VH-VL binders against Eukaryotic translation initiation factor 3 subunit M (eif3m). Designs and how they scored, part 33

Target 1, 160 residues: Eukaryotic translation initiation factor 3 subunit M (eif3m), of Schizosaccharomyces pombe (q09722r188to347)
Amino acid sequence: DDEQSFAFLLEAVKMDNSTADEAVRELVQRAVNSPKYFFFDDIVTLPPVQQLEQSTLQLLGILSGGMTDDYVSWVAENHAHCQHQKFDEDAIARKMKLLTIASLATQAPNNTLSYGDVAKSLKIDENEVELWIIDVIRAGLVEGRMSQLTKTLSIHRSSY
Key: E = the ipSAE of ESMFold2; O = the ipSAE of OpenDDE; V2 = 0.75 times the mean of E and O plus 0.25 times the DockQ between their complexes.

## First folded at step 20 (VH-VL; framework fv_sutimlimab)

Design u2 (from r4 with light chain N93S; at its last look DockQ between E and O 0.89; V2 from the best seeds 0.89)
Fold by ESMFold2, look of step 20:
Structure u2 (fold): chain C 160 residues (1-160), chain A 117 residues (1-117), chain B 109 residues (1-109)
Amino acid sequence: as target 1 above (160 residues)
Amino acid sequence: EVQLVESGGGLVKPGGSLRLSCAASGFTFSTYGMHWVRQAPGKGLEWVARITYSGGSTYYLDSVKGRFTISRDNSKNTLYLQMNSLRAEDTALYYCARGYWGYFDSWGQGTLVTVSS
Amino acid sequence: QIVLTQSPATLSLSPGERATMSCTASQSVSSDYLHWYQQKPGKAPKLWIYDASSLESGVPSRFSGSGSGTDYTLTISSLQPEDFATYYCQQYSEWPFYTFGQGTKLEIK
């Protein structure tokens, strides 16, 4: 089971600061590419991870607290690094958009996030916003209720 | 409604060149990695090439490296495949496909490329 | 490079029967990166099952996917006429490459 092996790898690196460099790189590569992993505070702070290349640490910092535009700027200067580290630039871009929605949801006044604000932040057509909100809810990052009439997301919970 | 429309297929002699296009609509094209996938007559599916959302990175099937070039114009919502030094084994229906987490969630109907003497 | 081998190549069954087809990988593949497509003659493939077991929107609940590691299956509990098609598995465990199986043609007996 690959999901079980990822969880084991993460726990092993958490418990043993001397974890082999190959295993640490595998953990990071699988985490950044994974469609199901979103909580990078747990990874970026690990001592063996802190020994990785500066470009990798910058990416992990963006994943733990940045917005989609931070990633767009970073990747524009780091295509070769992504190729060498086997980071999937498109998967990470999609992950950053989901994390950006989760961040907007956490910051939303009155627990209400407008589709217009999401569209602006993600640089997408407003007609696409509901598809992205469905994805962020399915990822477990946000709980809420969409309203097509008011073009808003009423937030019940944000896990990010 | 996501729509991908391929064009530019046709009959070409071995060693020739052809340029395929894929017009995208119904979604923000610049947010998706895009792919070409081909299917030889009576055969299965074969991934050919991909280009990242910005166009910053490209990757190819080994047998087409150096002969095919994938590109995109995000201002025109168009994906391209420049095919040079064509061989008989490149004969296939070429699909434009939209990438999503490592699978293809939307496909065009394909454009047929026939490489024959 | 990972090779996906689908079995059987052709599966001939009648409506109402249970269909089972397999996709075997030459190396272990993450279930998060193992997917299935349905293709009918003259049509483009459609995403059918993603992440080994999750049904795409609009796919009937009679379909299921399972497996891990090297062995994956697609099952149809009671075949309907519209289910006769070719099914392809696909993997993405080997960045940056995508690999398809050769397909299983499910045809009416």
Scores: ipSAE 0.832, ipTM 0.917, lowest interface PAE 0.7, mean pLDDT 92
Fold by OpenDDE, look of step 20:
Structure u2 (fold): chain C 160 residues (1-160), chain A 117 residues (1-117), chain B 109 residues (1-109)
Amino acid sequence: as target 1 above (160 residues)
Amino acid sequence: EVQLVESGGGLVKPGGSLRLSCAASGFTFSTYGMHWVRQAPGKGLEWVARITYSGGSTYYLDSVKGRFTISRDNSKNTLYLQMNSLRAEDTALYYCARGYWGYFDSWGQGTLVTVSS
Amino acid sequence: QIVLTQSPATLSLSPGERATMSCTASQSVSSDYLHWYQQKPGKAPKLWIYDASSLESGVPSRFSGSGSGTDYTLTISSLQPEDFATYYCQQYSEWPFYTFGQGTKLEIK
């Protein structure tokens, strides 16, 4: 299936520094667009990936440790690049929001993340925060308990 | 509550033009990709056009390329579809839909476009 | 372009019966990009199943989705009167295009 093929592709790129450019680009495109792939440290450090164009490397860097605003700024100047590389701008934007929440969760004092901070960072209405938290939990990026009463997320684990 | 309300549909002759609007509320409009999906009377669903959350990129069904233009005004929470050179086969109920991970999680009730001589 | 073919075109059943409908893709589609919608006459479609097998909020547990590769299935274990509608599958495995199946109309016998 597609998941297996992606795994094989990733391993191939990891094992062979001379992997064909097309295979590397396919790996990056699939990873970037995937609603299930979030750990780009596994990709960005690979020698074949490091040979890609600067715009793509910038995106992978953002996906590896950046925040939502970093992507917003990047994509504003790289619409043509996204189209040429078949990067899904909306998918990446959503992914970045989830990664941003995960980042905030990792840094949250007393393992408590406020909905207000999430809303501010994602530039969304606070009433939408719970929906995003559900998604970040579904993505396996964060484990925690939501409290509508206190408008906070109690963090049990964060993988970002 | 997420709401999408289409308007602008009507009867038009072949070769004519219409401009559809979709008013969005109940969510941060500027953070979602938006789409138009149409349904001919008694037929199935057909994706028509997409615009990314920022409005920076647009994509179209091949049969409408060059004739339809999707756009958005995030300050007004409104999605648009400019339809030119309309054909009989463009007759359909036009839905605006919110994009989410490759599917459409919210739909309007649609606005009817009828192209007939 | 990936073509989705649904079968049967029409499914006539009675309340209480089991309903099974298929969605076949012209080429392999990831389960992450295969979704189902329910549409009743005169109403807009509603997201029903996403990622091939995940039920949208509010969808009864008698519904289920399964499949992989080119073959996907929507199943209703015991039909209720409110389940009679048209069901569409949809895929997004080839950026940037979205396609729908032609639909299966589930009608009361």
Scores: ipSAE 0.939, ipTM 0.963, lowest interface PAE 0.4, mean pLDDT 96
ESMFold2 (binder alone), look of step 20: mean pLDDT 93; pTM 0.939

Design u3 (from t2 with light chain N93S; at its last look DockQ between E and O 0.87; V2 from the best seeds 0.88)
Fold by OpenDDE, look of step 20:
Structure u3 (fold): chain C 160 residues (1-160), chain A 117 residues (1-117), chain B 109 residues (1-109)
Amino acid sequence: as target 1 above (160 residues)
Amino acid sequence: EVQLVESGGGLVKPGGSLRLSCAASGFTFSVYGMHWVRQAPGKGLEWVARITYSGGSTYYLDSVKGRFTISRDNSKNTLYLQMNSLRAEDTALYYCARGYWGYFDSWGQGTLVTVSS
Amino acid sequence: QIVLTQSPATLSLSPGERATMSCTASQSVSSDYLHWYQQKPGKAPKLWIYDASSLESGVPSRFSGSGSGTDYTLTISSLQPEDFATYYCQQYSEWPIYTFGQGTKLEIK
């Protein structure tokens, strides 16, 4: 299936520094657009990936450790690049918001992340924060317990 | 509560034009990609057009390219579809829909466009 | 581009019976990009199953989705009166195009 083929492709790129450009680009496109792939450190450091154009490397860098605003700024200047590379701008935007929450979770004092901070960072209404937290939990990026009463997320684990 | 309300549909002759609007509320409109999906009377669903959250990119069904233009005003929480050179086969109920990971999690009730001589 | 074919076109069953309908893709589709909608007459479609097997909030547990590759299935273990509707599958595995199946109409016998 497609999941197996992606895993195979990733391993192939990891094993062979001479992987064809087309295969590397397919890997990057699938990873970038995927609703299930979030760990770009595994991709951005690969020698074949490092041979890609600067715009793509910038995006992968953002996905590896950047925040939502970094992507917003990047995509504003790279719409044509996204279309040419078949990058899903909306998917990446959503991915970046989830990664941003995960990042905030790792930095949260006393393992407590406020809905207010999430709303501010994602530039969304605070009433929508829980929906995004559910998504970040579903993505396996964060384990925690939401409190509607205190408007906070108690962090048990964060993988970002 | 997420709400999408379409308007602008009506009867138009072949070759005519219409502009549809979709008013969004109950969510942060500016962070979601938006779509138009249509349904001909008694038929199935057909994706028509997409605009990314920022409005920076647009995509279309092949049969409407060059005739339809999707746009948005995030300051007004409104999605638009400018339809020119309308054809009989464009007759349909037009839904605005919110994009979410490659599917549509919220839909309006639709606005009817009828193209007939 | 990928074409989704649903079968049967019409499914006539009685309340309490098991319903099974299929969605076949012309080429392999990731389960992450295969979704189902329910539509009742005169109403807008509603997201019903996403990622092939995940039930949308509010969808009864008697519904289930399964499949991989080119073959996907929606199943209702025991039909209730409110389940009679048209069901559409939808895919997004080829950027930037979205496509729907032609639908399966589940009607009361």
Scores: ipSAE 0.939, ipTM 0.963, lowest interface PAE 0.4, mean pLDDT 96
Fold by ESMFold2, look of step 20:
Structure u3 (fold): chain C 160 residues (1-160), chain A 117 residues (1-117), chain B 109 residues (1-109)
Amino acid sequence: as target 1 above (160 residues)
Amino acid sequence: EVQLVESGGGLVKPGGSLRLSCAASGFTFSVYGMHWVRQAPGKGLEWVARITYSGGSTYYLDSVKGRFTISRDNSKNTLYLQMNSLRAEDTALYYCARGYWGYFDSWGQGTLVTVSS
Amino acid sequence: QIVLTQSPATLSLSPGERATMSCTASQSVSSDYLHWYQQKPGKAPKLWIYDASSLESGVPSRFSGSGSGTDYTLTISSLQPEDFATYYCQQYSEWPIYTFGQGTKLEIK
């Protein structure tokens, strides 16, 4: 029942500005580590969350609207903070790559995102790009069609 | 095709040291967290250590803390495990594993470490 | 320190039979972090089921996973000769550590 627990915890914090610090910290930790949670505007705007440490608020801001390089810079100075808060640095790095693709998709001219641009932004080999795009589509962040012939993603919808 | 190839196993006396290597190919090594997982002969799987994608953070099984050191060289696509103060209980096949969210999606074939007097 | 206990330790069945094995956690674990591996003698483990119920690519549809909280199962609807192996469950609900069950050996009767 952990899926119901997370959704219930999120709703409880939304409805009660005086939610205990332990519950708020658990919400944030589960959200940043979760392979299934991507919409950090919903968390960063909560009044009890805004009382957390500045380093945590910086991370939530990066997850809400930043790019993968913002996270790389932040984590390089915050390994100890991640260890203390029990944030999974690798899971967050992966989440940031998916969110970066979603941001690129939203900004793509003519609703067409090139694999080359994705590979450059994520610093990966171009032949790996389709694996990452499959994940971003499965996360519900982008709807579109991949083409190996043109090495592009044709975007039908982006939700980020 | 993802490949992980371990090396450096062998026979060593208690109290000795050994350094394991894992050569990675077929993927962008520097964006994945990497792990060592071991299996004593005839026994189950036991997670030993992990290192984050950049090498910035490392974590260990309690029984190996202070004796084992995990490291990586992203320019050489290589993962390492330095094992010091080896004990008979460390005898196992040591696997290199690639992390993905919270599971291991790719494994090497392992390198055998035998600690015996 | 979540302990995963797999039952039975050994399951002896014939091809064509249905196999069910369990993984019980000492504390509740997230299904997002409960996974299964198949291992054949002399070979490395292979990821088999992730997130409790999702089949890895190439895993036959006769396999299924289910469960939540403390109780998880792996089921094979009609055993094939290639399914005889040892199966391990694994969890990651306790950052930063990973825990495996001790395994269930599925063998030919």
Scores: ipSAE 0.836, ipTM 0.919, lowest interface PAE 0.7, mean pLDDT 92
ESMFold2 (binder alone), look of step 20: mean pLDDT 93; pTM 0.945

Design u4 (from r4 with heavy chain T31V, light chain N93S; at its last look DockQ between E and O 0.91; V2 from the best seeds 0.89)
Fold by OpenDDE, look of step 20:
Structure u4 (fold): chain C 160 residues (1-160), chain A 117 residues (1-117), chain B 109 residues (1-109)
Amino acid sequence: as target 1 above (160 residues)
Amino acid sequence: EVQLVESGGGLVKPGGSLRLSCAASGFTFSVYGMHWVRQAPGKGLEWVARITYSGGSTYYLDSVKGRFTISRDNSKNTLYLQMNSLRAEDTALYYCARGYWGYFDSWGQGTLVTVSS
Amino acid sequence: QIVLTQSPATLSLSPGERATMSCTASQSVSSDYLHWYQQKPGKAPKLWIYDASSLESGVPSRFSGSGSGTDYTLTISSLQPEDFATYYCQQYSEWPFYTFGQGTKLEIK
């Protein structure tokens, strides 16, 4: 299936520094567009990936440790690049918001993340925060308990 | 509650033009990609056009390229579809839909476009 | 372009019966990009199953989705009167295009 093929592709790129450019680009495209792939440290450090153009490397860098605003700024100047590389701008934007929440969760004092901080960072209405938190949890990026009463997320684990 | 309300549909002759609007509420409009999906009378669903959350990129069904233009005004929470050079086969109920991970999680009730001589 | 073919075109059943309908893709589609919608006459489509097997909020547990590769299935274990509608599958495996199946109309016998 497609998941297996992606895994094989990733392993191939990891094992062979001379992997064909097309295979590397396919790996990157599938990774950035995927609703299930979030750990870009596994990709960005690979020698074949490091040979890609700067715009793509910048995106992968953002996905490996950046925040939502970093992507917003990047994509504003790289619409044509996204179209040429078949990067899904909306998918990446959503992914970045989830990664941003995960980042905030990792840094949250007393393992407590406020909905207000999430809303501010994502530039969304606070009433939508729970929906995004659910997606972060579904993605396996964060384990925690939501409290509508206190408008906070109690963090049990954060993988970002 | 998420709401999408289409307007602008009507009867038009072949070769004519219409501009559809979709008013969004109940969510942060500016962070979602938006789409138009149409349904001819008694037929199935057909994706028509997409605009990314920022409005920076647009994509179209091949049969409407060059004739339809999707746009958005995030300050007004409104999605648009400019339809030019309309054809009989463009007759359909036009839905605006919110994009979410490759599917559409919210739909309007649609606005009817009828192209007939 | 990936073409989705649904079968049967029409499915006539009675309440209480099991319903099974298929969605076949012209080429392999990831389960992450195969979704189902329910549409009743005069109403807009509603997201019903996403990621091939995940039920949207509010969808009864008698519904289920399964499949991989080119073959996907929507199943209703015991039909209720409110389940009679048209069901569409949809895919997004080839950026930037979205495609729908032609639909299966589930009607009461």
Scores: ipSAE 0.940, ipTM 0.964, lowest interface PAE 0.4, mean pLDDT 96
Fold by ESMFold2, look of step 20:
Structure u4 (fold): chain C 160 residues (1-160), chain A 117 residues (1-117), chain B 109 residues (1-109)
Amino acid sequence: as target 1 above (160 residues)
Amino acid sequence: EVQLVESGGGLVKPGGSLRLSCAASGFTFSVYGMHWVRQAPGKGLEWVARITYSGGSTYYLDSVKGRFTISRDNSKNTLYLQMNSLRAEDTALYYCARGYWGYFDSWGQGTLVTVSS
Amino acid sequence: QIVLTQSPATLSLSPGERATMSCTASQSVSSDYLHWYQQKPGKAPKLWIYDASSLESGVPSRFSGSGSGTDYTLTISSLQPEDFATYYCQQYSEWPFYTFGQGTKLEIK
């Protein structure tokens, strides 16, 4: 099973600062492209990962604490790097949008995030916001209640 | 609400050219990677090309590389496929498809390209 | 390059019967990247099962998907008339390329 294989790869890299460069690159590539992995602070801080090239470290930094516009700016200068490293630019863009909603939820005053703020941050039409929030909740990054009447997400829990 | 409408198919002779278009509506086009997938008559599905959400990167099936060019105009919500040096084996129904994580969650109706003498 | 081989090519069954079809990959594929589509004649394909086992919205619970590694299966517990169609598996384990199986045609006996 590849999901168990990824978890074992992550543990192997965590336990051994001398882990082969091939295994470290495989870990990063699989994490970055994965529709199910979102916690990049655990990866970016690993000593073998910190020996990777600057462009990869910049991306991991964006994934660990940045917003979608940080990624958009980075990828505009790094298409060739993504091609070389086999990073899926569209998958990362979608992941960044989910992480951006999670970050907005964590920062939301009174635990209330407006659909307008989500739409502005993601540069999407407001009528699409509930679809994206459903995805963020399904990913386990946010727990809350959507209200079409107030066009807000009332946040119960944010895991990001 | 998502709609993908292809156009530009037709009958062409070998060596000819066609430009396919796909008009997108009901979603924010510029945040999705887009694809062309084809199906020869009586045959299965074959992925042809993709373009990233921004248009910054494109990728092609080996047999069409150098002959086909995928492009997009995010201000017009339109995807294109320029098809040059067409061959009989390019005869197919060409679908516009929206990418999502690694699969195609929305498809157009297809536009038929027939390459025949 | 990963090749997906679907079997059988044609599956002839009657309504009410159980249908089982397979998708075999030439190399191991993550279940996160193996998906199934249903296509009826004259229509575009529809996403049916994603991540090997997750049903797309609106897909009846008589459908199920399973498998890992090289071997994946789509099962229909009790066939309904609307289930007769062609089913394709698809993978995305080899960035940037997408690969479909050749299809299994499920037809009325």
Scores: ipSAE 0.820, ipTM 0.915, lowest interface PAE 0.8, mean pLDDT 92
ESMFold2 (binder alone), look of step 20: mean pLDDT 93; pTM 0.940

Design u5 (from t2 with heavy chain S30D; at its last read DockQ between E and O 0.85; V2 from the best seeds 0.90)
Fold by ESMFold2, fold request of step 22:
Structure u5 (fold): chain C 160 residues (1-160), chain A 117 residues (1-117), chain B 109 residues (1-109)
Amino acid sequence: as target 1 above (160 residues)
Amino acid sequence: EVQLVESGGGLVKPGGSLRLSCAASGFTFDVYGMHWVRQAPGKGLEWVARITYSGGSTYYLDSVKGRFTISRDNSKNTLYLQMNSLRAEDTALYYCARGYWGYFDSWGQGTLVTVSS
Amino acid sequence: QIVLTQSPATLSLSPGERATMSCTASQSVSSDYLHWYQQKPGKAPKLWIYDASSLESGVPSRFSGSGSGTDYTLTISSLQPEDFATYYCQQYNEWPIYTFGQGTKLEIK
């Protein structure tokens, strides 16, 4: 099972501060590229991870608390680093957009997030916003109800 | 509705060149990684090349590396494949495909490239 | 390099029968990176099953996907005439490379 393999790797790095550098890099690479992993403060705080390159630590910081434009700026200076570390630039870009929606949902006044604000923040057409919101709900980052009539997401819960 | 329309295929002699285009519409193009996937007549699917959402990184099938160049113009919503030093084994239907998390969620209808003496 | 081997190469069945086809990887693949496509003659492939077991929108419930590690299957519980096509598995477990299986051609007997 792929969840068992990732969980084992994470646990091995937690248990042994002398974990081989390749195992630590594999953990980070799998987490960063994964379509199902979104909570990076659990990884960035691990002592062997803190030994990694500054560019990698910057990316993990962006994934922990940044917005999509922070990633866009970082990756523009770090294409070669992503190639070396085997980071999937497109997967990370999509992950950052989902995390950005989750952050907007947490900050939304009256628990109501407009599609216009999502479209502006993600730099996408407003008619695509519902597809992205479906993805953020499927990821478990937000619970809520969509309304095409009012072009809003009514937020019941945001976990991010 | 997502639309991907390829063009630029044709008959070319070995050693020749072609440039393929893929016109994209119905979605925000510069958000997605884009791909070329080919299918030789009567054969299976083979991934050829990819380019990241911004155009900042490109990757290729080993057998085409150094001969093919993938590129994109995000202001024109267009993906390209420059094919140089063409060989008989490059004969295939070439599909434009949109990447999503590691699979291809949208495909064009393909453009045929025939490399023959 | 991860090689995907599909079996059988050709599967000849009648409508109403159960179809089962396999995709075997040369090394372990995360189910998050194992996907299936349907292709009919003269048409582009269509995404059919993603993440090993999730049906794409519009795919009939008679289709299912299962598996983990090196062994994956696509099953059709009761074949309909529109199901006769070629099915490809695809993986992306090894960045940056995408690999397809050779395909299983499902033909009407």
Scores: ipSAE 0.882, ipTM 0.942, lowest interface PAE 0.5, mean pLDDT 93
Fold by OpenDDE, fold request of step 22:
Structure u5 (fold): chain C 160 residues (1-160), chain A 117 residues (1-117), chain B 109 residues (1-109)
Amino acid sequence: as target 1 above (160 residues)
Amino acid sequence: EVQLVESGGGLVKPGGSLRLSCAASGFTFDVYGMHWVRQAPGKGLEWVARITYSGGSTYYLDSVKGRFTISRDNSKNTLYLQMNSLRAEDTALYYCARGYWGYFDSWGQGTLVTVSS
Amino acid sequence: QIVLTQSPATLSLSPGERATMSCTASQSVSSDYLHWYQQKPGKAPKLWIYDASSLESGVPSRFSGSGSGTDYTLTISSLQPEDFATYYCQQYNEWPIYTFGQGTKLEIK
């Protein structure tokens, strides 16, 4: 299946520094577009990946440790690149918002993340924050408990 | 509550033009990619066009390329579909739909476009 | 482009019966990119099952989705009167194109 093929592709790129450019590009495309792949440290450091265009490397860097605003700025200048590389701008935008929440969760004092901070960082209405928190939890990026009363997320674990 | 309300449909002759609008409310509009999906009378669903959240990129069904233009005004929470050189086979109920990963989680009630001599 | 073929075209059953409908793809589709919609006459489609097997909020537990590769299935364990509708599968396995199956009409026998 597709998951197995991706796993094989990733392993191939990891094991062979001379992996064909097309295979590396396929790996990156599938990874950035995937609704389930979030850990780009495993990809961005690979020697074959480091041979890609600067624009792609910038994107992977953002996905590895950046915030939503970093992506917004990047994509504004890279629409043509996304189309050429078959990068899904909407999918990546959603991915970055989830990663942003995970980042905020990791940095949250006393393991408590306010809905207000999430809303501000994502530039969304605070009433929509819980929907995004649910997606972050579903993605396995954060474990925690939501409180609508206090408008906070109590963090048990953050993997980002 | 997420709401999408289409308008602008009507009767038009072949070769004519029509502009559809979709008014969005109940969510942060400029965070979501938006789509048009159509359904010919008594037929199935067909994806027509998409525009990314920022409006920076657009994509189309092959049969409408060069004739249809999808656009959005995020300041007005509105999605548009400019349809030129309309054909009989473009006759359909046109739905505005919100994109979520690879599916559509919210739909309007549609606006009917009839292309006939 | 990936073509989705649904079968049967029409499924006639009675309340209480089990319903099974198929969605076959012309090439492999990831479960993450296979979804189902319910549509009733004169109404807009509603997202029903996403990621092949996840029920959308509000969808009764009698519904289920399964499958992988080229073959996916929507099942209703015990039909209720409100379940009679047309069901469409949809895929997004290849950027940037979305495609739908032609639909299965579930009608009362």
Scores: ipSAE 0.943, ipTM 0.966, lowest interface PAE 0.4, mean pLDDT 96
ESMFold2, look of step 20: ipSAE 0.868; ipTM 0.933
ESMFold2 (binder alone), look of step 20: mean pLDDT 93; pTM 0.941
OpenDDE, look of step 20: ipSAE 0.939; ipTM 0.963
ESMFold2, look of step 21: ipSAE 0.865; ipTM 0.931
ESMFold2 (binder alone), look of step 21: mean pLDDT 93; pTM 0.943
OpenDDE, look of step 21: ipSAE 0.939; ipTM 0.963
ESMFold2, fold request of step 22: ipSAE 0.877, 0.881; ipTM 0.938, 0.941
ESMFold2 (binder alone), fold request of step 22: mean pLDDT 92, 92, 93; pTM 0.937, 0.937, 0.940
OpenDDE, fold request of step 22: ipSAE 0.943, 0.943; ipTM 0.965, 0.965
ESMFold2, last read: ipSAE 0.878, 0.882, 0.876; ipTM 0.939, 0.941, 0.936
ESMFold2 (binder alone), last read: mean pLDDT 93, 93, 92; pTM 0.939, 0.939, 0.937
OpenDDE, last read: ipSAE 0.943, 0.943, 0.943; ipTM 0.966, 0.966, 0.965

